# Ledger of designs, part 28: VH-VL binders against Nuclear factor of activated T-cells, cytoplasmic 1 (NFATC1)

Target 1, 183 residues: Nuclear factor of activated T-cells, cytoplasmic 1 (NFATC1), of Bos taurus (Bovine) (p98201r389to571)
Amino acid sequence: PSLPALDWQLPSHSGPYELRIEVQPKSHHRAHYETEGSRGAVKASAGGHPSVQLHGYVESEPLTLQLFIGTADDRLLRPHAFYQVHRITGKTVSTASHEAVVCSTKVLEIPLLPENNMRATIDCAGILKLRNSDIELRKGETDIGRKNTRVRLVFRVHIPQPNGRTLSLQVASNPIECSQRSA
Below, E stands for the ipSAE of ESMFold2; O stands for the ipSAE of OpenDDE; V2 stands for 0.75 times the mean of E and O plus 0.25 times the DockQ between their complexes.

## First folded at step 9 (VH-VL; framework fv_becotatug)

Design p8 (from n4 with heavy chain G106A; at its last look DockQ between E and O 0.35; V2 from the best seeds 0.60)
Fold by ESMFold2, look of step 9:
Structure p8 (fold): chain C 183 residues (1-183), chain A 121 residues (1-121), chain B 107 residues (1-107)
Amino acid sequence: as target 1 above (183 residues)
Amino acid sequence: QVQLQESGPGLVKPSETLSLTCTVSGGSISSYYVHWVRQAPGKGLEWLGVIYYSGDTDYNTPFTSRLTISVDTSKNQFSLKLSSVTAADTAVYYCARGGYRYDWRAYFDYWGQGTLVTVSS
Amino acid sequence: EIVLTQSPDFQSVTPKEKVTITCRASQSIGSNIHWYQQKPDQSPKLLIKYASKSFSGIPSRFSGSGSGTDFTLTINSLEAEDAATYYCHQYYSLPWTFGQGTKLEIK
């Protein structure tokens, strides 16, 4: 079976399980362009980084947390047309991660381990602004969205069930303003 | 049964680049994380870095500017390059499997035999 | 960076006795620790996963315990083949690190 598309609306709670953002990101993060150096990882207001936890999971197997950049100003949450997640490395990062691509959207994969209480610190995620030539518009979109500079961090987890089905949860952060200049 | 084997020159001159290959047999490398670990003679183990199934890497801080880990999936091989070597880089070098896409838990369950690299004029 | 400090650095022990090796982390790491055995002139071998779970094929005389900052590897009824250096290794946060090692000699 196939996992839900990134634009499917998914709950943050189902049965015993809840995916929660325990520490929200700052409301501002200057994204970088492809031709720039990285602007570092998304931070929380008091310093530090966002954190995410899956509650209610009692099994011994690790799970993978997905992170992608979603819309903040659309009626429906979907992958953002103009921003992508970018993996951050180096001395300031303690969290393992790797990138994958799902239908032209970059997704960061991050461990959720039972021995870590299914909790992840998101110190490995930056935000990349796409070049105009690389922007893929979904059906019905216009280029007016190129001026949309607000995003959300969108987290997903897929929990295997005994019956072979997969239970999928999603939670989105508070909006983040990514513009290069103060308004 | 998965097997890992390191290969490369046993002697490297100071200031040159140390190059090693880790060949994987008896299994696919497409989902594995491969680590490099070294051990100076008579000393303990030192983690150098990892390459994930995706080709992404993480390096131990002292090696970030000198170390490159790469993969060639068509040859079932991982590579390590360490530039600007000194006598302090003399060690046995190991490659080890330490996780995979859905496991994450970095336990090194398969190790190569190790290869001694001596840095000397 | 998380520092793992093992104790003792070296121990001489008579066969059939019980040995306890400790590993202390510089911060809480949950159960994110593994133990390895390295016999002379050999590659390391995995003994214990996740602080307390024996790896496949490991003799039952080896066991691990601990959580947070304090961990132990216990060897009940030592055998001569257990002469080796033992390392703890954390996978809680990058960079992943090893303890300095504990060398056991029999007799």
Scores: ipSAE 0.764, ipTM 0.881, lowest interface PAE 1.1, mean pLDDT 88
Fold by OpenDDE, look of step 9:
Structure p8 (fold): chain C 183 residues (1-183), chain A 121 residues (1-121), chain B 107 residues (1-107)
Amino acid sequence: as target 1 above (183 residues)
Amino acid sequence: QVQLQESGPGLVKPSETLSLTCTVSGGSISSYYVHWVRQAPGKGLEWLGVIYYSGDTDYNTPFTSRLTISVDTSKNQFSLKLSSVTAADTAVYYCARGGYRYDWRAYFDYWGQGTLVTVSS
Amino acid sequence: EIVLTQSPDFQSVTPKEKVTITCRASQSIGSNIHWYQQKPDQSPKLLIKYASKSFSGIPSRFSGSGSGTDFTLTINSLEAEDAATYYCHQYYSLPWTFGQGTKLEIK
């Protein structure tokens, strides 16, 4: 069976498993445009970087954590049309990752290792702002969406089950303001 | 059912670029993680790099300036290019699957037969 | 990088005997180690994944054990066809690395 779409609502808990954000991101992170340089990875309020952990997983095989930029102010969480996750690379980044695209949404994939208790530190994710003019050409986008500068980091994990099915979990961060910081 | 096969010139001159292709059958090329591993004559295995199904790459540190791994979906091939070769680059080169879409496997379950590349004047 | 050190480098064994190959990691890698078999003029074949899980089609005489830094590949009853070089491999962190190999000859 195929994995659930990114606009599907998924639980953070199922059976023995829980996907949890251990360290939340800062409430503000300036997104960058494609025409300008990266502004680095999203950071945590207390210093360092956000972290996510899958609890209840007892297998020895690693899993893949997926990260995409979602809406903060919609009734139902979905990929944000005007913001995308951006892969940060370099010597200062310790977390391995690669950037995939799912239905026009960038998804950062990060390994969850049993050795790390299925915990990942998100030091490899920036936020890209797309041009309004480009996105407004798409059918279904609204002015409200364009004006919405708040996002959430959305994390997913897919856990293979003995019956051959896949259990999918999702958790979203606190909102992040991606424009100018409020005084 | 998945099969990988390396191909390319068996002889390359020093300072030139070594170019190899890995043809994949038995599945969609865009779904695989493909690694390149080489083995010098009588020596052990050395990991060179990986290309993810997204097209992103990671290279082993010694090769970051010389190695390029890419994908050509139209030809159903992965490509390895290693520039400025020396005798030290003489080896059997393997492509191997190290995972696929939504399954980040941390092992090589399918290997090509390997192709010998000799660097010599 | 994580260095994997195998022991021994070479071993000559009589058929039906038990063979043990060890792999030591320079740091703890949990169970993120795999074992490969490579026969002359052939590509490597996966034997054991994640320290102790047998790969599909692998004879039951092959087994793996260990965690952290010390790992072992065991052939319970050696067959003539088991003459090969064996490698341990880790993907705990980039770059991926292999042990130097253990060459097994059959008397």
Scores: ipSAE 0.611, ipTM 0.874, lowest interface PAE 0.9, mean pLDDT 93
ESMFold2 (binder alone), look of step 9: mean pLDDT 88; pTM 0.917

## First folded at step 10 (VH-VL; framework fv_becotatug)

Design q1 (from p8 with heavy chain Y102S; at its last look DockQ between E and O 0.86; V2 from the best seeds 0.66)
Fold by ESMFold2, look of step 10:
Structure q1 (fold): chain C 183 residues (1-183), chain A 121 residues (1-121), chain B 107 residues (1-107)
Amino acid sequence: as target 1 above (183 residues)
Amino acid sequence: QVQLQESGPGLVKPSETLSLTCTVSGGSISSYYVHWVRQAPGKGLEWLGVIYYSGDTDYNTPFTSRLTISVDTSKNQFSLKLSSVTAADTAVYYCARGGYRSDWRAYFDYWGQGTLVTVSS
Amino acid sequence: EIVLTQSPDFQSVTPKEKVTITCRASQSIGSNIHWYQQKPDQSPKLLIKYASKSFSGIPSRFSGSGSGTDFTLTINSLEAEDAATYYCHQYYSLPWTFGQGTKLEIK
């Protein structure tokens, strides 16, 4: 069995389970280019960082939360063509994470532990702006310019079922504007 | 069964780089999270850092500028390099398995036997 | 950074007694703690996972309890081979940290 592609539409709730963003990100986060220094992790509006929780999970095994950068203004939620998640490390980060790549999309993997009530603080995720020369357009994409600067944080969890099947959930954040605002 | 063994020079001069390897036998390293832990003589355990199966690392705060943990899958080995060493870096160094993909709980179920590294002129 | 403070630092104990070792965290860490035993000149050995779950092959005289900030390792009838140094280890928040250790010696 294979996991759903990142452009598949998935529910946030199924059966007893619900994947929820308990603390939303700020509406603005300036992404960095490869040639710039990191802009740090995405923050929440009141300070702190976003948080995500899986409700209804009563098993004792840990799960992995996936995070990727998705579209905000498309009809369908898909991996964003111009932005990718960037792993943040250092003193300000308390949450373990590591990166994987799925079909040219970076995915950040983050623990969901029963002993932490299946809740994760997202203090380990920044946003990288891709150069136009590094962009791989997907089927159906038509925007290759600077006008596509809004993103969402997209979270997924895959829950093994007793019957051997896997139940997959997805939730997307409020939109985040990644361009530098004019002052 | 899985076994880990540290190796490397037992004596390193101040200001040089301490370099150790952790060789894994009895299993594949492709899914492991491996940690390095050290213990100064007569002192407690100190976590240095971890390398995930992805190749990403996290380091303890005092070591972020000096420590590199890496993996060489062709040799079934993990490596630790600690630059600019001083006498304070004299310790027994351990590698330990502390999880794998999908298990994030960082319990160290397999340890190497440890290797003493002395930093002295 | 989360500091784990163990108590006592050292204890001389009589065989067959019940021995209690505590670990206090500088902030709440749920049950995100493990316990290790280290005998002289040996590598540490995992005893207890997730505050209270015995690792495979660990004698039943060892047990763990606690949540939040206060954790306890109990040896319910001490044996001579239990003379060792015991460490708690938290995995709640990076950087992961150990307690300073508790050394048990047979009286």
Scores: ipSAE 0.783, ipTM 0.892, lowest interface PAE 1.1, mean pLDDT 89
Fold by OpenDDE, look of step 10:
Structure q1 (fold): chain C 183 residues (1-183), chain A 121 residues (1-121), chain B 107 residues (1-107)
Amino acid sequence: as target 1 above (183 residues)
Amino acid sequence: QVQLQESGPGLVKPSETLSLTCTVSGGSISSYYVHWVRQAPGKGLEWLGVIYYSGDTDYNTPFTSRLTISVDTSKNQFSLKLSSVTAADTAVYYCARGGYRSDWRAYFDYWGQGTLVTVSS
Amino acid sequence: EIVLTQSPDFQSVTPKEKVTITCRASQSIGSNIHWYQQKPDQSPKLLIKYASKSFSGIPSRFSGSGSGTDFTLTINSLEAEDAATYYCHQYYSLPWTFGQGTKLEIK
């Protein structure tokens, strides 16, 4: 069975399960252009880094947490056309991750381990700003939000069910202003 | 049954680059996370780095400037390149499976036999 | 990085005895620790995963316990073939690290 598309609206709660952002990101994070150096990982408002936890999961198998950059100001949450998640590496990063691409959207995959109570600290995710000219050249873009500089961290988890189906949950962070001049 | 096998030159001169390959059989190469671990003679195990099935890598801190891990899907091989070697890099080098796709196995369940690399003039 | 310290470094024991190897983490890592056995001139072999789960094909005399910072590998009724060096390994955070090893010799 195929997984839900990234523009699908998913619940944060289903049955015994809840995907929750335990620690929210700061309201501002300067995204970097590809030609620039990384500006590091998104930080938390309370210090440290954002964290996410899946509650109600009682199985022993680990799961994969997916992280992508979504819209903050659209009617429906969807992948942001002008911002992508950027994998941060280095000695300051403690969380394992790798980057995948789903329908032209970068998705950071992070382990959720039962031994960690299905909690992940997001110290491995930055935000990349794509060039407006490159995105505007893409066909099918109906909403060119080039002036939209606010994003959300969007987290997904897919939970295998005993009946063979997959339960998908999603939660989005508070908005993050990614522009240089934050007001 | 998945199998890993290391190969490469057993002797490398100081300041040169150590190059090893890990050939994977019994499964699709794109399905595995592969780690490199080395063991100096009479010493313990040291984690060097990992390559994920996406091609992304993580390296241990001391090796970030010298170590490159890559994958060649056409040959079903992973590669390790360690530049500017010294006698301290003399060790048995292992590749090991540390994950399968996105199941995030956090243990090394299959290991290669290891290959000794000696750094000497 | 997370440092794993094993105890003892070396132990000489008689067959059929009970052996206990400890591994202490520099910080709490939950159950994200694994144990490996390495015999001379061989590759490491996975024994215990996630502190207490036996890997397939491992004899029942091997067991693991612990959580947080203190972990134990136990061999009940030691066999001659158990002569090896044992390593704990953490996968809690990068970089992944090993204990320094415990060499077990059989008298």
Scores: ipSAE 0.413, ipTM 0.820, lowest interface PAE 1.3, mean pLDDT 92
ESMFold2 (binder alone), look of step 10: mean pLDDT 88; pTM 0.909

Design q2 (at its last look DockQ between E and O 0.91; V2 from the best seeds 0.67)
Fold by OpenDDE, look of step 10:
Structure q2 (fold): chain C 183 residues (1-183), chain A 120 residues (1-120), chain B 107 residues (1-107)
Amino acid sequence: as target 1 above (183 residues)
Amino acid sequence: QVQLQESGPGLVKPSETLSLTCTVSGGSISSYYVHWVRQAPGKGLEWLGVIYYSGDTDYNTPFTSRLTISVDTSKNQFSLKLSSVTAADTAVYYCARGYRSDWRAYFDYWGQGTLVTVSS
Amino acid sequence: EIVLTQSPDFQSVTPKEKVTITCRASQSIGSNIHWYQQKPDQSPKLLIKYASKSFSGIPSRFSGSGSGTDFTLTINSLEAEDAATYYCHQYYSLPWTFGQGTKLEIK
């Protein structure tokens, strides 16, 4: 049983479960190029950092929260071709994480712990801007999104079910403008 | 039975780089996070850093500029490099396994530890 | 960082007595704490995970309790072999930190 593709549309609610963004990101976050230094983690509008929580989960086993950068202005949410999640490290980061790659999309994996009420604070995620020239060299890339500078943080969780299946949930943040200075 | 074993020079001169290896046996390295913890003589435990199965690392704040943790999957070995050592870096160094599958950062298996003395 | 403060630093006790070690976190960490035992010239060993769950092979006389900021390791009936230093450990946030340790000596 394979997990759903990143371009699949998934619900945020199913049965007793709800994946919810408790704290939204700021509307602006200046992405950085690979040749540049990191510009830090995405911040929250109310201060601090975004947070996500899985509600309705009553098991004792932890889960993995997946985070990737998605489109904001497309009809269907999908991984953004020109932006990738960037793992932030350092003394300002309190949340453990590691990067994975799924179909050429960087995915940040973050723990959801029952001991923490299945809540995660996202202080470990920045946004990387890929060069247009590099992306345009890929066959089949016709995304008008090279001019799109707005993204969303997309969160997924996969919940094992007693019947052996996996229930997958997804929630996306409010849009983030990546070309302008952060307020 | 998973086992971890630290190895490296027991003596390092000041300003040099301390290099240690942790060899893992009895299991696949891809199943673990590996942590490094040290203990100065007569002192408590100090977490140095972790390497995830992805190869990503996190370091304790005091060591971010001096510490490098890496993995050699072909040898089932993890490495610690601590540069610019001083007498304050004299300690028993442990590698320990973190349970990967559930993110729970308890150290269920430890190496025996290796004493590294920094002295001229 | 989250600071874990143990109490006491040192305790000398008689066999068969009940021993209580406390660990206080500088902020609430839920149940994200573990306890380790370290005997002289040995590596630490995991005793209690998730504040109150005994690790495999650990004698029943060891137990853990607490949540939030205050945690307790209890040895109900101390054995001679329990002479060791005990550490609490938090994994709530980076960097993952240890308490300063509690050394138990047996009279």
Scores: ipSAE 0.533, ipTM 0.852, lowest interface PAE 0.9, mean pLDDT 92
Fold by ESMFold2, look of step 10:
Structure q2 (fold): chain C 183 residues (1-183), chain A 120 residues (1-120), chain B 107 residues (1-107)
Amino acid sequence: as target 1 above (183 residues)
Amino acid sequence: QVQLQESGPGLVKPSETLSLTCTVSGGSISSYYVHWVRQAPGKGLEWLGVIYYSGDTDYNTPFTSRLTISVDTSKNQFSLKLSSVTAADTAVYYCARGYRSDWRAYFDYWGQGTLVTVSS
Amino acid sequence: EIVLTQSPDFQSVTPKEKVTITCRASQSIGSNIHWYQQKPDQSPKLLIKYASKSFSGIPSRFSGSGSGTDFTLTINSLEAEDAATYYCHQYYSLPWTFGQGTKLEIK
């Protein structure tokens, strides 16, 4: 069956499993516009990069960690209307990843491997600010992107169950301010 | 049964662009990652890069400015272009399959390889 | 970048002997390593996945072990057809890297 929509509210813990952000991102990250060069990957609050771990998983098969950019100031956690995740490449990046698109939201796919204790270092993710022509607003919303500059990194994992169903977990980071001013 | 076959010119002049094609048969490329690996005569294996099903790529550090890996899904073909070649780029070039559902980057299917000589 | 250093570079071996090849990583990589065999003028063949899991169809005389920085490939009773070059390969962090190879010859 289909996976939960990105705006569905999902728990970070269910049964034996917990998806946890072990190292949080910095509170500030300069997002870039398409007309600018990349601003690099999101950094950790204490140096390095964020890390995410799935606890309680005892199977031998790898899973895929999803990452998208979500809201920080809305009542409900949703894909952010003005920001998208951007894949970072080059010599500073050690983590494999690739992009997918889910209902107009970019999602970065990242491995979770049993041999790495289901832990991933997020050195492959930047934040792109969308142009006004690329923004899809809900009916009745005001297009004021300059005032809505806080985001969260939102991580999901989908765990196949023996009964054929899929257990889905989600965790969101601390807020990140994406204004032009660096942290 | 999946098969990979490399093709392209066996001789390339220095400073020119090396261009190779990897043709995939016996399966759908939508579930593949394709890697390129080379081996200079008498030397070891060197991973060059990968293209994911999404079209995204990762390249080994020395090649990031010279290497382009691409895919043509309508032809089940992957391509490698290496610009500004020198004699140091003389090698047997392999394409190899990684599987989308397994992030572990083991290569269970390899092409037979094609020798490219860069003559100075 | 993770450097894999194999030992020995070359070994002349007698059939029926136990042979051990080592691979040392420049940093901890868990069990994120594969082993390949390459015979002269052939493509590499996968032997061992995830440090210790034999690939399908690989003779039981091949085994792998190790975790962290030190890994071994063991051939418990060498056969003549095992004359080849052996490579370890890590998938812990980009760029993926191979060891320099260990060549085994039959004497």
Scores: ipSAE 0.648, ipTM 0.850, lowest interface PAE 1.7, mean pLDDT 88
ESMFold2 (binder alone), look of step 10: mean pLDDT 88; pTM 0.909

Design q3 (at its last look DockQ between E and O 0.60; V2 from the best seeds 0.50)
Fold by OpenDDE, look of step 10:
Order: structure tokens, then C-alpha cells, then sequence
Structure q3 (fold): chain C 183 residues (1-183), chain A 120 residues (1-120), chain B 107 residues (1-107)
């Protein structure tokens, strides 16, 4: 079964299910360049880290939460060309995760566990800034995109259905300013 | 049916590096996580770490400075390297399939295990 | 880390008896407990997943129950072949951890 493309617009609600951001990220997070090394995980406005929960799920099996960096200022939400999610590891990280790549977009996969009410704390995600020069080599990117320093955390979950199909939900965070000024 | 098999030297000297390989057959490794678990003689099970199909890893806290898990997809093999071993590292070492990519977090397939003794 | 404490550490029983092994988590972990059986000189074998779901090929005499912090593995009618050490396991949070094990001997 093929999953929806990352640029597809998906609902946050369907049937009994709702994917919700319970705790929003801070409005500012300084992204890091590859050469600079990690600058830590995105934090929440109220302290701690962002959190996401899938409501209405009653099965015993866990699911995979997908996280990627999306646009904040485009008409349609899509993966951001100049920012990628970055996996954070270390002693302070309690949430398991691993990185995957979907159509040149890094996707962080995080477990949603029924034991935790299908809630995940996002303490394992940083934001990587790609070099403009590298991205400009790709066709289709605009100057607007290059100058856009605002992103959103985009969360997806795919729920197997009894009929063999997959139900896909998506929710995006409030905008995050990733420019150096925000640091 | 998926099968896992550990291999490596059964004897390692103190301060040296313990190296093991886990060969997977009967299935694609690209959709699974592989864990390493050890068991000291007469003791319980201890989780060492995991490697995801992406190549990312997580290690148990006591081993973060000494343990390296890697994958060779061309050979369908996973590797464990544990440096600076002591007698406390003497154990049967298992590799196990730690679930599918959907985070089914149980060990449904295990290798037979390989005994590694640390001794001078 | 989440500590899993099993009880008892050791049990000697006669065939056909009912056996109960408990596993207590240091914090609530819902139903994220798995049970394994390990016979001497063998690898562990998965018995129960997610606290109460029997794994494929496991005899019906094995069952699991519990939620939160207290979990139970039950062997309804013990067979001689059930002599083994049993472990509970969690992956609620990193690192994965096991109980210390319960050794079951058959009289």
C-alpha cells in the first residue's frame, strides 16, 4: 500500500480519530547548519518539549508518528526545501526515534504507544538548515523559498483500517522562526 | 522464515574489543530493527542497543561510550563492537529482531546466541 | 530507566498446577509488557505480547493480564516442558529493560 506524498493535504480529523498537537513548539528555534553540529531539540513554549497525541485509537498495537519540517508561509503546506528535521540523541532524550528519507525529505519516525495514550513527547527533533547554494542547484525553488526562515513541525500518522486500507492524518504546528536572529 | 545467527570469537582478552556479527536470512533487513541483548552466566537478560533500518542507533546508557552497532546491508549483517572489555562483559550475546518499522516493540526472532568469554 | 520486578524469583511446582508470575513496573506503562520463555541453553522465546496477546504458536495454557504497573503471566495447567525462566520486558521508554527473571522448576 502506497502512502500519501508529503505534499498532500491531509486532515487532522477522520471518523473517531484526531491527531492533535497538545503542546506547541516555541515560536523561535535557531536551526543549525550541517557544519555547526546539533543545537538541541525544539522546545515548547510552556517549557519542556512539544507533544502530539492521536485521539480515538483503541487498538493495542503502536503506530508510527512521522515528523518532517514543512512550510509556514506557503499557500499549501509542503516539505520545506531549505530545512530538514534532525534527529537528536543523548542522555536527555527519552523518546526513541530514527530518521527516514521520503522523496529527499528527512522524516523522523517516533513511536505512538497505546500505553501512553498514543501521546509522544518530541524531545528528539532538531532543525537543520541546508545551504542555499546546495538547494539552488535544484530546479523549482524560488527566491521566496530561500528567504523564508519560518517553518512548521508537521506530524503524520497512518492508521491501518479493518478493511485493509490506511487512514492518514496530519497536523502542523504553529510557525517557528529559524533565523539566526531567533537564537 | 526469518533467521538470525550470531558469530564471532568466543574468547577476548581484557581491554580488547569484542566484535560480533549477526547474519539475517529469510527476509529483508530493511524493514526491521535489530537489537543486541546479552546474558551473563546464570543472570538475566540485558538490552545493549538497537539499530534501526535507517542505520540510526540507540544504546543502553552504560554502553554509550563503548558500544557500536552497525549494519552491512549488502551482506545482510549487523555488527556489534564493544571496546575495553572486562570480565563483566562475559556473556552470551544475542541478536534479535525487535519488531517491524511500525514500532511493534517485541523480540519475535532471536539468534541462538554466542558465548563470549573475557579472559587473559 | 523503568525497572521491572518479577515475583517470585524461583518457583517449584508440580505438573497440572496453575502458575502465576507477576511483573511490577516502577511506573505506569499501560500494556507495554511482553513475556518471554527461556529454557536452558536456548534463546528466549516470545510468549505474550502487549500484556495479554498470545504470540503465534503459543499454547493456550499461557495467558497474560494486567495494565499500568502490575502484570501477570499465568500458566493454567503446567506441563513438564514449561520448566524455564520467564522474563517480562518493556519498551515504554529507552532503554528497553527486562525483569530479573522467574525460574520455574517442575517437581
Amino acid sequence: as target 1 above (183 residues)
Amino acid sequence: QVQLQESGPGLVKPSETLSLTCTVSGGSISSYYVHWVRQAPGKGLEWLGVIYYSGDTDYNTPFTSRLTISVDTSKNQFSLKLSSVTAADTAVYYCARGGRSDWRAYFDYWGQGTLVTVSS
Amino acid sequence: EIVLTQSPDFQSVTPKEKVTITCRASQSIGSNIHWYQQKPDQSPKLLIKYASKSFSGIPSRFSGSGSGTDFTLTINSLEAEDAATYYCHQYYSLPWTFGQGTKLEIK
Scores: ipSAE 0.254, ipTM 0.753, lowest interface PAE 1.7, mean pLDDT 91
Fold by ESMFold2, look of step 10:
Structure q3 (fold): chain C 183 residues (1-183), chain A 120 residues (1-120), chain B 107 residues (1-107)
Amino acid sequence: as target 1 above (183 residues)
Amino acid sequence: QVQLQESGPGLVKPSETLSLTCTVSGGSISSYYVHWVRQAPGKGLEWLGVIYYSGDTDYNTPFTSRLTISVDTSKNQFSLKLSSVTAADTAVYYCARGGRSDWRAYFDYWGQGTLVTVSS
Amino acid sequence: EIVLTQSPDFQSVTPKEKVTITCRASQSIGSNIHWYQQKPDQSPKLLIKYASKSFSGIPSRFSGSGSGTDFTLTINSLEAEDAATYYCHQYYSLPWTFGQGTKLEIK
């Protein structure tokens, strides 16, 4: 009955279903510290925003799209130790969302509605940089956020199945460099 | 059975803060979206904002600087504060429940509404 | 911001007539619309969800249709108690908005 942990490796395609990022984020986004003002939502290259769609879903019930910030350079994709998703509000945000916390990782919840072809525009997600005092380092990590500045947007959807089980899909974006000092 | 009831002062002076409470009784509210909607006398409905069960909010554009919606889950109460009011804020104020966690934002339960008049 | 424009603003109607109220969105919104009825001195009441799904307990004379930008609420055989103001409401994108309302009065 419990949902997969955020560090479990999940497929983006299973049976008839595929979770796809239709519009990728821009490769750079300056994150903010929690003591700073927001840097706004992650953008796509042309000034729009990323979009995600669940293909193959033909039921009438809404689903929830989860979004968290994951690693870009680790052997396995997992929640990023130094960055968290941050909910963006304001006049330019059209997509409803709310935050949840899963095992100390912020997760943004966003609607996937059948009447919108199970497609969501991600205009509601920013990136928060954690301070060293708030970070739990894992074995094998060699820095404290100054050099581990690449992330991916990680999307999940959980699809109820007729047998009572839940099918979980995950897709990660292209890497995003979060520092002003890009390569 | 869910019931919603607005309460608060019926008269508020210009430039002051309008403060209302929406008390929810019956059923579990663990997954409610609660909306505030107002209606000036003889006018149409105006959506003010929403508070999700998570405590996050979204506000209609004209109100983003003046409106605060909050929740006290221990009392099953939602609150609305609208600062710097003028006569244009005179209206019947409703709280309404959104469908439980389904994102489709239909309002199946409404309070009776409370008239707030802004006047000297 | 999505503007919903209802037509007509006001309509004087006779019982047993078929009444049609329209709601036009300023952009395509799929079927992301609800309809509400508000009788004088009462709170609004949900009639139709997702453009066409009747809410529980709503008389069968009420129906909704439409997709994209044009939506219709139909009262097939008007009853005297249907004198009210009717609102469409979109949930496609924030901020959520209502139409300006359509007032029906009995001749």
Scores: ipSAE 0.688, ipTM 0.855, lowest interface PAE 1.4, mean pLDDT 87
ESMFold2 (binder alone), look of step 10: mean pLDDT 88; pTM 0.907

